VHH binders against Growth hormone-regulated TBC protein 1 (Grtp1). Designs and how they scored, part 16

Target 1, 359 residues: Growth hormone-regulated TBC protein 1 (Grtp1), of Mus musculus (Mouse) (q9d3n8)
Amino acid sequence: MDPAERAQAARARVPRIDPYGFERPEDFDYAAYEEFFSTYLVILTKRAIKWSKLLKGNGGVRKSVTVKRYVRKGIPLEHRARVWMAVSGAQARMDQSPGYYHRLLEGESSSSLDEAIRTDLNRTFPDNVMFRKTADPCLQKTLYNVLLAYGLHNPDVGYCQCCAQKPGSSAGLRSSLTGMNFIAGYLILITKNEEESFWLLDALVGRILPDYYSPAMLGLKTDQEVLAELVRMKLPAVAALMDGHGVLWTLLVSRWFICLFVDILPVETVLRIWDCLFNEGSKIIFRVALTLIKQHQEFILEASSIPDICDKFKQITKGDFVTECHAFMQKIFSEPGSLSMTTITRLRKSCRAALQAQS

## First folded at step 4 (VHH)

Design g45 (from d8, 18 letters changed; framework vhh_8cml_1)
Fold by ESMFold2-Fast, scan of step 4:
Structure g45 (fold): chain B 359 residues (1-359), chain A 121 residues (1-121)
Amino acid sequence: as target 1 above (359 residues)
Amino acid sequence: EVQLVESGGGLVQPGGSLRLSCAASGRTFSDYAMSWFRQAPGQEREFVAAISWSGSSTDYSDSAKGRFTISRDNAKNTVYLQMNSLKPEDTGVYFCAALEYWGSLPEYDYWGQGTQVTVSS
């Protein structure tokens, strides 16, 4: 069979709507997806049996070297909510605060918070059948509740409808500065539980990513500078290229951090990253970023200008390397080499101090 | 609605070979990844081998690697497990199973009834 006939046959075998509710686009490459899916599904089948045995008779999930190993190899979709809640500490916080989420929703909100959230709802996952306003049940209401509750829970963060770059400076390139709508949306898709999504959002925004969504976005800016320093230590040729052109890392990687790779990497890859992120914390973000840059080092080093660097960084988040999520996840733990929270904490303190001195 | 029927089990001497077949009833066989599991008396069901719906990818348990080969014929709605160099430890009821969606647990509602494999002298 020629390649065109093979591609048509592959199209017939792949469902139009994925397990997360996202509709496949008309130009979707079914042949490439079938090739990936064939490899990944076999791995997931084996993992599902191992996870069933781990969860059977153990009464629950707690952080351990065994759970760490299992999480790194992938959590089955049906167990993600339970495992994420357990390993992130969200379950413990929810259990310690009975009725808190519902009390938040009974509280009064500001008109500006309400309007900002509602405007973002219409732009959140229009390609997902469960987030369309005609869906029953419609997840937009669930998303509204989670975001509203979080804004009331953490007033320092709130919810702000802004642009990823300066507001009004480039209308065609506008995107949400908060990223919380995309993060909360993914949590709702996986948990299918409004209150669990709230507590998982608290784990991410309140503990794993502190100061990312505050007005100054100091934590987000700090972590981008931490990545720059890690690139200087581990990928000096790339660092030299960036320094030579005077490029700002904010211009290249802000969306990687603020949205935790949502809409940057394929859905399955994002979920595999979040599996590890909930269990091992923010060092996972740096491992992902370093792996993407290292894998495409030669390609990046061909760049001759700032626009060329920007275009190349958009390309490295696409293609087979990031679609083959199992192999990708193995590489984030091998390719960057050693990376400890001790090193990250040290670099965060240094970079934060430098940023505050510049303001 | 999918029905899975295993065949090819039996009694064989250590070092012998058997080929198991799993026939699927229905026109949607090519939409499912297929797996073989086994269960010895008093033990839990364990994974043996898996194959994607296209047949382009396979996986095996450590005990099966190098000795067993999984394959499928989508035109015949059948998946096979070729078992070579059989050991007494391979004794058990062998089940085939269909998996509908990636990232999810195996679809337990689409399991076969099993076929007995006994390896003894």
Scores: ipSAE 0.006, ipTM 0.410, lowest interface PAE 9.7, mean pLDDT 81

Design g46 (framework vhh_8cml_1)
Fold by ESMFold2-Fast, scan of step 4:
Structure g46 (fold): chain B 359 residues (1-359), chain A 123 residues (1-123)
Amino acid sequence: as target 1 above (359 residues)
Amino acid sequence: EVQLVESGGGLVQPGGSLRLSCAASGRTFSDYAMGWFRQAPGQEREFVAAISWSGSSTDYSDSAKGRFTISRDNAKNTVYLQMNSLKPEDTGVYFCAAVEYYSGFSPEEYDYWGQGTQVTVSS
């Protein structure tokens, strides 16, 4: 069959709106997606059968060796909320605090917190049919509630700054996008429950991601430097290119960390990453980053300037490599080699100390 | 499903060498990362060495590093552990294990296990 005819037939069969409510872009490759999803559906069916057997008779999920293996191989969409709540510790914290979420929402809020959330709300997932101002039901109100509750719950962290435009600061605006609104939005789409979304956001922001969303973003800066050190250890040719051009890692990868790959990688791939992130912690972020860089090492090494490096880093998050999420997830556990939380903790201490000495 | 059979174990003197082999049967050996683990009497299984499905990444325990080498032959569906400079504390049952997603260190992360082969290092 002609390639144009095949693409047109695929466009007729693949919905314009994905299962999560996102409108597919005008340039979306329907033929490639149809091919991917037909094979991935077989994997999803096999995983659903195994998960149903694992969950039979238990009524709940406990963090365990078996659950760890199953999570790495993919959580069925219908079980994600329950498994994420269980393995992250969010369920236990919710159970220990009955009515706490609703009491936060009934309390007085600051006008500055309200304004910051409202500013970001209209810029959060404009391509999702459920987050539009005219949607019924409108998830913008749900997102507002979760973010408001979190800002009141954890004032030491604060709320991520909105993208305030300042004269002469247009360069790099997109790389400085806020993260908490996009993360909370994804949680709402998967859980379909605002209280569970709140407690999962607490697991990510309060425990898994150290100091990412504080005003100084020290933890975020630290983890970008940890990635730089891991690249020096595992991909020395790439490290030499970066050092040779004096490029800052924050210019390339800030959104990978602050948004946990939301809008950077395909939705299915992000959800597979978050399956492991909730169960195994922040080392998963480094596995994903190293896999992306390693897979495209030769392509990256062709770069001759800082703008060329930036362009290449935008390209490596796209295409079949990241769309074929099952194969991608297998590679994040094989291609970077050994990577323990002991190593990450040691590197975090060193990089944080170096950053604090510079300030 | 993959089945694993270890061979090459035996009795050796301190300072000696052994080469362990693990033969895999099944459709998709090249899709699995492979690990070697050992267990001494009265102890839990401990990690020895691991290799990714492609062979591009290898990991070793601190006790094995510099003395042992893990390798694989995907055409022969076999993984190998070359053990040099053997010590009495290397004595144990050596297990071959396979996992779809490479995890390195933890026995609990591996899906398929062989029955083990005895390695005894004594004079």
Scores: ipSAE 0.000, ipTM 0.229, lowest interface PAE 16.3, mean pLDDT 83

Design g47 (from d8, 20 letters changed; framework vhh_8cml_1)
Fold by ESMFold2-Fast, scan of step 4:
Formats: structure tokens, sequence, C-alpha cells
Structure g47 (fold): chain B 359 residues (1-359), chain A 121 residues (1-121)
């Protein structure tokens, strides 16, 4: 559509806004989504009743077999902040560190960190009404504060090293923060609380995803190689295809890891994944990745070139399989089979050593 | 499969210093966050300090802030707790722990047997 026709259509059409403040895209299939959501709403209603009983009977949420089962079946939106804070350990850290977040915001920051955050803010969720400068409350300012506090809290995210580096410091600093803005943005949308979002970001970046956002991104690169090894063990035909074409897993899955599926999978599916991620840790990321690859194994195996493989990996993150989030979440716990932290920890050690040896 | 052995405890006068060490045996030590906890007679275990797997992030209880420093040497599979300006209320058995994530689920948590710290004149 030409610009004049698009402007006229946009003026005539009130954009639909989802519960998270996002404007649905022009090509969005509302009929398919409404059919899905009508079914899913029944599930959400049943879950809300169960969760209300669980939360009313105890002074707090703690990890247990019951909570694990409940989380895997989905946390109601209104309870997500409380449950995420409790099961991730973020609440305990916040309670043990009174005033710490506010003291970080009073600290001195580098001009390079400020510039990198400000640049990222302009590209973070332009389709979300709460992130516009005219919004009240304006979530851009909240996002700025959370990211600034985190840069001061964790020097290894690269603000000091990027500022001290030779040519490339701005690029390195942006690289260190790329992905964190999307993660922090989602946390702010769900918690609606600046300090809680900071402590949840710390749970993800400092503990669940160690070394993902340092300048070298060694932890991120390590986990992509761990996925490659898991595919070799569990989906050998796919591994053979990748090896045969010499494809780098980084080209296929880097945004799956760095953004924790934000803008890769539907919002509802991402939130269901994060429910489990905060409760069960990083093995959830590998379960999601293996489930996507396994479900589309035959489709992927039809690929005849590196660009064809790349295009197929973009397609497997879309469509009904990932939109029907309840069924999808059940499959991540059945389809990949057994996956232990002992195996992941061993693979992380081997892959990290190999990456460091490459210099 | 990680086993933890604490050392460096003992009797010290108020205002004194002690350095606790925790030696890990087995594989994967460098992939675990490490923490120090303590238990006074008749009390439950409480958190003292923690350090991330890389050593980049540390956390302290309010009673430990400014007095205690946690550090690690992944090459030696050892974590340390430097305790300065010790007070009688710091008396207790100090435990080393290795964990992938904070939480109450016992999956993947490893604990040492503890080392006694007594602060008394």
Amino acid sequence: as target 1 above (359 residues)
Amino acid sequence: EVQLVESGGGLVQPGGSLRLSCAASGRTFSDYAMGWFRQAPGQEREFVASISWSGSSTDYSDSAKGRFTISRDNAKNTVYLQMNSLKPEDTGVYFCAAFSYYGDLPEYDYWGQGTQVTVSS
C-alpha cells in the first residue's frame, strides 16, 4: 500500500491494543487469534480460581511440587509479579537490600552508558502505547532507570570496560545492552513496579543467564553451543544437516537466547515460558528450543542451503503451534525427553573452554 | 556431584578477623553460585554472603555489609569469606553452599559440614 493510502487507512482504523499495551500489526489475523483466545480464556479462568486458593492459604509463595505444577500450567497475569518475585529469589534479595536500588540511581554514570540506554529506548517497543513519551506513567523513564541501575549494579555488563576500550567502545556498550532493554521492558509491563523489575532483571541476568550481556557475551555463545550439542544428542538428523552445510547456530538462534524469545514468539507464549524460567531456571530455554526444532524436524530437513535453513528457522517460531501456548507448554516438558542440569552444566564447561581456546 | 569442605574457623576476640575457605571437589564448581550461611546455637540457618559463578556479582546480609568480603578462585575450586571487625553475635557454625539458582527446592544444592566460628573474649 502506498503512503497516502496507508495514512488514510490508519486514520480510519482504531488500532487494537492487547492487554500489555501493544498495537496489533496491520496484517494480524484477528479471527484466528480470537478463536484461540476464546478457548484459552476458559483455561485462564480455571487457573485463576486455583491460584487464588493457593495464594490465600499461605503467607507467601515458595518452591514446591505443587507450585511447579501450577507454574507449568500458567500463572494468571494478576499474580505473575508476586509469583516471579518469590520463585526467582528476587523478593528475598530485595528484602535483604533495602534502599539499594534507589542508591544506585543516585550514583555517577558514564556518558557512554547514558547514550547507549537513550539510543535503545527509542527502539524499544515503539508499537506499545505505554512506551510513548506522552504516556502517563511513561514507561520509557521507568525503563531508563532500571537499565541505568543495572549498569551500575553489574560492571561486567560492560559500561566501565566499554568506556575504557580502544575504538569500538560505543558498539561494545550497545552490544552489552542489546536484548536487556527488551527483557527489562517486558518485566516493567508485567510488574508495573520499577524496583521489582530491577530485581527480576538481576535474577535473569546475574543468575539464570550468567555472562550473556558482558562485552564478550561468552555465556550467550556458550549456551548456543550447548544447544548444538543437545541437538546432536537428541535430533541427530538435524545436527547432520547443520554440519553438512557448515551453518553456525549463532546465525539461527542468537535472538532466542539474548531476548528470551521477546519479539520471536507471541507475547502470551513468552510469558508462559518466563513463568517456568523464573521457577525452574535456564534448562527451560533449551526445552523450548528443542521442542521448536523437533516439531519442525521434517520441514527443516528439506533445506538445501544456509539461507534456506535460516528462513525455515524464522518460520518455525510462527504459526498455530507457538500461538496455542497451553499445548506448546505441555510439549516442552514431554517432547525433548530427559534434560538434567548435570548434563547442561557439563556441556557448558566443555563449550566455554572450546570458545575460550578459539581466542 | 560437588563436595564442599570448610576450614579457617576458630576462636577470636571481638574486633578480630578470620578468613574462611571452602574447597570443592568434583566437577562443575565454576558453573555454580557459591554462598556462606551461618547457624547460631538454637537458631535457624541464615544467609551471610554469596558470589556469582564468574565472581562478577556479590551479595551480603545487612549484618555482613562493610565487614565481610566474599571471593572465589575458580582455578583452585575454592571460595573465601574474609571476616573483619567480628562481634559476639557473629558466633555460629559457618556453612559453604553451591547452588545453580536461589530457591528452596533442594535440587542441585550442595552443602558442606560447617566450620565453627566463636567470637568471645
Scores: ipSAE 0.000, ipTM 0.102, lowest interface PAE 21.9, mean pLDDT 79

Design g48 (from d8, 21 letters changed; framework vhh_8cml_1)
Fold by ESMFold2-Fast, scan of step 4:
Structure g48 (fold): chain B 359 residues (1-359), chain A 121 residues (1-121)
Amino acid sequence: as target 1 above (359 residues)
Amino acid sequence: EVQLVESGGGLVQPGGSLRLSCAASGRTFSDYAMGWFRQAPGQEREFVAAISWSGSSTDYSDSAKGRFTISRDNAKNTVYLQMNSLKPEDTGVYFCAALRYYPGLSEYDYWGQGTQVTVSS
């Protein structure tokens, strides 16, 4: 066999494992993915020298206009953990609480909390080689510890309170609705550090996402209604379609919010979103959602029923538009137009009041 | 954070054996999957063998199966490639590579400088 054929055969013989440990299925175009990622790495390496200069000293990374510009253009893979810890405030909280994480793990856990976490472990990234029972080291143990610690740290949200324990309960016909397992799993993959993953999870669940994982999920419901109002303001034809069919936004976008786009969008795109989310807060979620809906507006408007709308919303999170993450991230800051935390805070207040008045 | 230095290459007759070593400096060697790749003159680098973070899982190219064995010693920050029944076609520069995830052919975080293996009379 000639050298090129031999090299190509050798490439075909290795597991189709991406840089994050995900094994791609047989029908996935891995060659196209490798071409995409090779091109994307060029973008990241062009940023590497600038990030290296920014990260010259210990504790030098903090929120600033410069850091905001750098984060929006992409954080190099090797610097994500450090930057996320710094800009989210997680590093400061970890430094202020020595030994706290380990003391949580020494605490008594309830059987219901343990059962809820173990159920979620079996469903968390079966396609990732690091989360399989055959993996060594197996990140399932790390994930168990982070989720256990978080349930003990924040008893108001824990899996037991989000997971419906009653058959037929309208609050949760699904065995699990937490989404925290997918979030924690991604944090572990990027940080490679159990305690850092815990404090980043605290930043997301405890501070950035307003009341998403409490038993009532009032914050999650509120933000879905905020998106509905933003769609009414910015994409009135789509709003009219939704109103005409009486569609509940929860049926379309709940996983976008509760999982922060994990398993909804490609890994590279999710990580770029989280770069901005840790730095700029929850407005990023709305920018992503509006960009997806706007880009596919004509396609969505072809829908003639609620199931058709649901199917189209599953389709808009796939394909080249969301795979080309650098171009996608540029569009979330241009395509939705003006969107401020002032507007989001106002809408959150009115939507929350309306939801509470209905109870 | 890992720097890799290969050793153990040399000249050997067909049917002979060599053991390659890859010594890692830095702190996080046990966090990385490790692989061996080779490159013959005028050819692209090709995959030879890989080993998981703890050493519990290994993978080999078809040309290496049954002849080569990859192993690691995390206490010594070293990965090894035991090569038996060497053939002239095995001639090339052998490279050690480290990746945080179980091996893919691309996307290795760190590469060594290589060690020359020549299989000839």
Scores: ipSAE 0.000, ipTM 0.119, lowest interface PAE 15.8, mean pLDDT 80

Design g49 (from e4 with S31D E33A T50A S53W T57S I58T S59D; framework vhh_7pa5_2)
Fold by ESMFold2-Fast, scan of step 4:
Structure g49 (fold): chain B 359 residues (1-359), chain A 122 residues (1-122)
Amino acid sequence: as target 1 above (359 residues)
Amino acid sequence: QVQLVESGGGMVQPGGSLRLSCAASGFTFSDYAMSWVRRAPGKGPEWVSAISWSGSSTDYADSVKGRFTISRDNAKNTLYLQMNSLKPEDTALYYCARGPYYYDSSGYLDVWGQGTQVTVSS
């Protein structure tokens, strides 16, 4: 069969809009997707059966060795909200604060916060049918509510400095919501519940990723430098290439950290990463990053300039390696080797101190 | 295809002026912050200047503040850097770079041009 005819036939069988509301691009490879999904459906079916049995137990979901093993192998879409809420601690916080979310929305907001959110709304998932202004129901209002509530809940995080502003400068508008719009949008798509999305956003921003969205973004900058140190220890040839060209890691990987791989990796892969992130914490981000770099080490080492390095780092987040999400998730726990929280904590302390000394 | 093409570089005497241009194609230029980054011989990359998506906010490295002016024309999909009172220390390959879609930040660049050479020499 002609490959073009095969692609056209597959296009008739595979929906144009995915389960999350995203329109597949005009040049989408329907034949390759059909081949991938036919294999992956077997895995999804097996996981659904196992999770249904686990969730039938009295007392709900609690962190355990069994749950950790199950989460690493993937949470079925229909159970993600419940499991994420339970393992992140978000459910406990929600239960301890009845009516809090609704009271935040009834409060007064600043005009600058409102403007920052509304600007981001127009740029959030233009390829998703549920986030368009013409959608009914339109998830833009739900997203606005979650982001507004979070800005009011944590005003110290409600503003950050952009590239056109210096620390302590009063110039222009500030927003720490950049990046959070994509995170909150994914949470809304998965939970289908506005308040649960708020509490999950709080788990990520307030506990799992501290200081990522603060005005100085010091935690975000620190973790990028921690990745650089991990690359020096585990992938010295790549580190030597970066040092030789004088390239800054923030130029390569900032979007991996600030958006938690949203719009960087395929939706299914991002959700599998978040399954583990909610259960095991920020260590997962470093495992994903190291796996991407290690898998493409030879490709990266061919680079001869800073623009070439940047282009290669954009390419390593695409293709079959990251689309085959089940195999990819297995590799993030094997390929980086040993990675302890003791090591990460030590590196965070030294990198944070170095960044503060330079400012 | 997303592309940035710099022009306007060349040789100039100390105290002279040059205007760099960067033509953007393949994306909605008005949605992105833009930056100028330079690399001097034997040195690492140095951020020079940044401009917000609308042009309402600009910032400069201390080494060029008061001498260089960044601007943009969203109707023409073009970024500019006006360089006045040039010094030998300004000799570098100058890159046009696109800021990340997610925020207005010069430190988080995702698309680069090929660069244009500026040489300040007597």
Scores: ipSAE 0.000, ipTM 0.433, lowest interface PAE 10.9, mean pLDDT 82

Design g5 (from d8 with D104Y E107R H109D; framework vhh_7aqx_2)
Fold by ESMFold2-Fast, scan of step 4:
Structure g5 (fold): chain B 359 residues (1-359), chain A 121 residues (1-121)
Amino acid sequence: as target 1 above (359 residues)
Amino acid sequence: QVQLQESGGGLVQAGGSLRLSCTTSGRTFSDYAFSWFRQAPGEEREFVGAISWSGSSTDYADSVKGRFTISRDNAKNTFYLQMNSLKTEDTAVYYCAALEYYGYSPRYDYWGQGTQVTVSS
């Protein structure tokens, strides 16, 4: 037997739990996943010394051209929390507010906020062993604390109480409530520190994602329309298909934006996206979305109805293209072409104005 | 916890070959990805090559690609660095290192003691 085949056979005996604690379904190709992760780990290993050297200043990482290059090539798993804290500005805010997080948790909460969070906890990663009530440490309790603290920290957002809609006949809910819990859940899986997770959540919700989780969800709706305009500019055939069927982009992509691709793309790919998102900001979301749509343009153009379009958009987030995260990340910076924050800001302004005029 | 032991270093003429070995202690050899690093006099430690825990993937520094080959033998709890077409610039202390994949949480903190490779002109 070939040594590679023998190694793959050995990997098939490993328990059906991924590196992040998720129990994979029975039809999941765990041998292929282990092989992918094994090869991906080699890529991360070659960066370990450079990252260790960069971090010698006790977490003195600062945004720079060098850090941007390093982040785009992948952050080693053990350094993600520190780098995310540093490049997002979360560390600076945490350092300027000693004891603030713990004081929030000592404060009084409303019964409605508590009930909303507890309901959502039971729906957050039921397939993850770390989120079970019997887990030690129990991440469900950590998730509760982070979401409670954030609701108290930002009363304008609270813990978002609106508004789930099924896309046509297909299963799937769009909800600002479920988005925040999935984001916070991923943060605690990576940081294993609830206060850091709180400050990273603040970086995402308070600065990077404009008004995504406010009651009106105006920022979320705006960014979906910004994507529609970018598709019209860069992928006109796809835009024509969407316009021809009168499809609402919110039916296709709201979960991409609300959850920052959590539960949409493979875990490794989501983490690579978030590496760049924390460092380079919200333009990364549009780069990911455009790359997915462009790669599957011919497939999408075969659609003949709104339900068919919806089905195809569910399919484009799966398969080898998105699983090979290193190659995927290289393509999000090449395939969409030029995309500046200046362009995004201009489009956000016009799309937001149009949405507000309709209300 | 995990012990790494290097062997195979020594003196060699430019254009020659050496094979370095690194043997680890324990029953969980298959749980580790392995790497070779080197440090030349007055220089910083640099990456040379790596092999995944499955053995299906390898990666090399540009300076050694095509000349060096990393491999592993799980039955012997040993991994190797085959060095061909050696240059005087390859003179360094070579270190083996292990990246542990424990409980689906990779960790990197195991190093060998180093072995001297000297390439004469």
Scores: ipSAE 0.000, ipTM 0.291, lowest interface PAE 14.9, mean pLDDT 80

Design g51 (from g49 with G99L D104G S105L L109F V111Y; framework vhh_7pa5_2)
Fold by ESMFold2-Fast, scan of step 4:
Structure g51 (fold): chain B 359 residues (1-359), chain A 122 residues (1-122)
Amino acid sequence: as target 1 above (359 residues)
Amino acid sequence: QVQLVESGGGMVQPGGSLRLSCAASGFTFSDYAMSWVRRAPGKGPEWVSAISWSGSSTDYADSVKGRFTISRDNAKNTLYLQMNSLKPEDTALYYCARLPYYYGLSGYFDYWGQGTQVTVSS
């Protein structure tokens, strides 16, 4: 029973919990993170005065050139949920449908929907103290309610598992990445409101992300091909490398799209991206992707094989470039150059047609 | 550091058999689904087979069903591919890959081995 050895073991097992409830691993530089987060808060707080003036001038937040500029520079933490609800149109839909969310939860669900959701709950943020079964309040129950309500709300989309059925395949191989669980989890962490999280999930899945979570995942596949075409237009050397090795973009970037960068990029960076995504729509995803690829172009071009390309794409989502979120957000609006919804809409039509012709 | 090291490739005549192995290290092997992916000369990558984390579920590309068998030994951190009734069309570089996400005939592979060459010729 050596007290010094016990004290050392106890210190090694003390969890470092971030402001969002995630336990950081022991090798994580939590002191550097605390310094970063303090700076992050100071930058957002300096903008709070401007946001307070904007919010006092109106009975709510409305889309405008001023709001667009403010959102791109970061929403103060205390206003994030309110602004997301307003600029996404979620607040308007919630106000139009009093009691709808709670009535969905009183409905009878299918056993398959219940099983799919419960399978995902145990794999959603196991490193977050608020999502553990022993937590009070337990966000796992909140997450279950939001996902159940969404599956009942949109039966055409439903609660999608990340795989289409095929003859002879095993369900066990396809258990447990939908993306929707990670998105809903982040919404719950930020809003701290179950019903608001549902309506924001509806904004993302029902309006901003076309057909991402349908059984065929055709919208998700289409947008990955749109990215490939944008890379051919803007980064032709990278496109030539991909074509030369016969690599499929879905092997590289599928999680960037399906999870909206959750667990791919740092939490603060994901939230800054979502600030703009709720306000400006899906073109933000393409701006983020193009910025990541462009910044690391020389590094990517060193690749000599498909495994090497896959490893490099895994590395480009890490490091100081993506951690310094204020500078990163400025770069997504400058580095990719011009990117219009007209171009994206045209590319979506051609890519979708090509994918359907292959089926 | 995650490492996947393939072995067991070589030259074999049509109708012959070969057994590939993949030694995994640097992660908890039993937590992950695993896959075999191949690349034939002049062609893109083709998914061959997948196995669940426990080994209780397997899946195969139509081109190899009934001829290939995927298996794993979680105690030894090793993945296997038993290849029977080999055809010239099976000639390819065979990769072991970790499979955290599976999308039917394709998946997200986050780590790959260096590959082992299989040549089927008379």
Scores: ipSAE 0.012, ipTM 0.531, lowest interface PAE 8.1, mean pLDDT 82

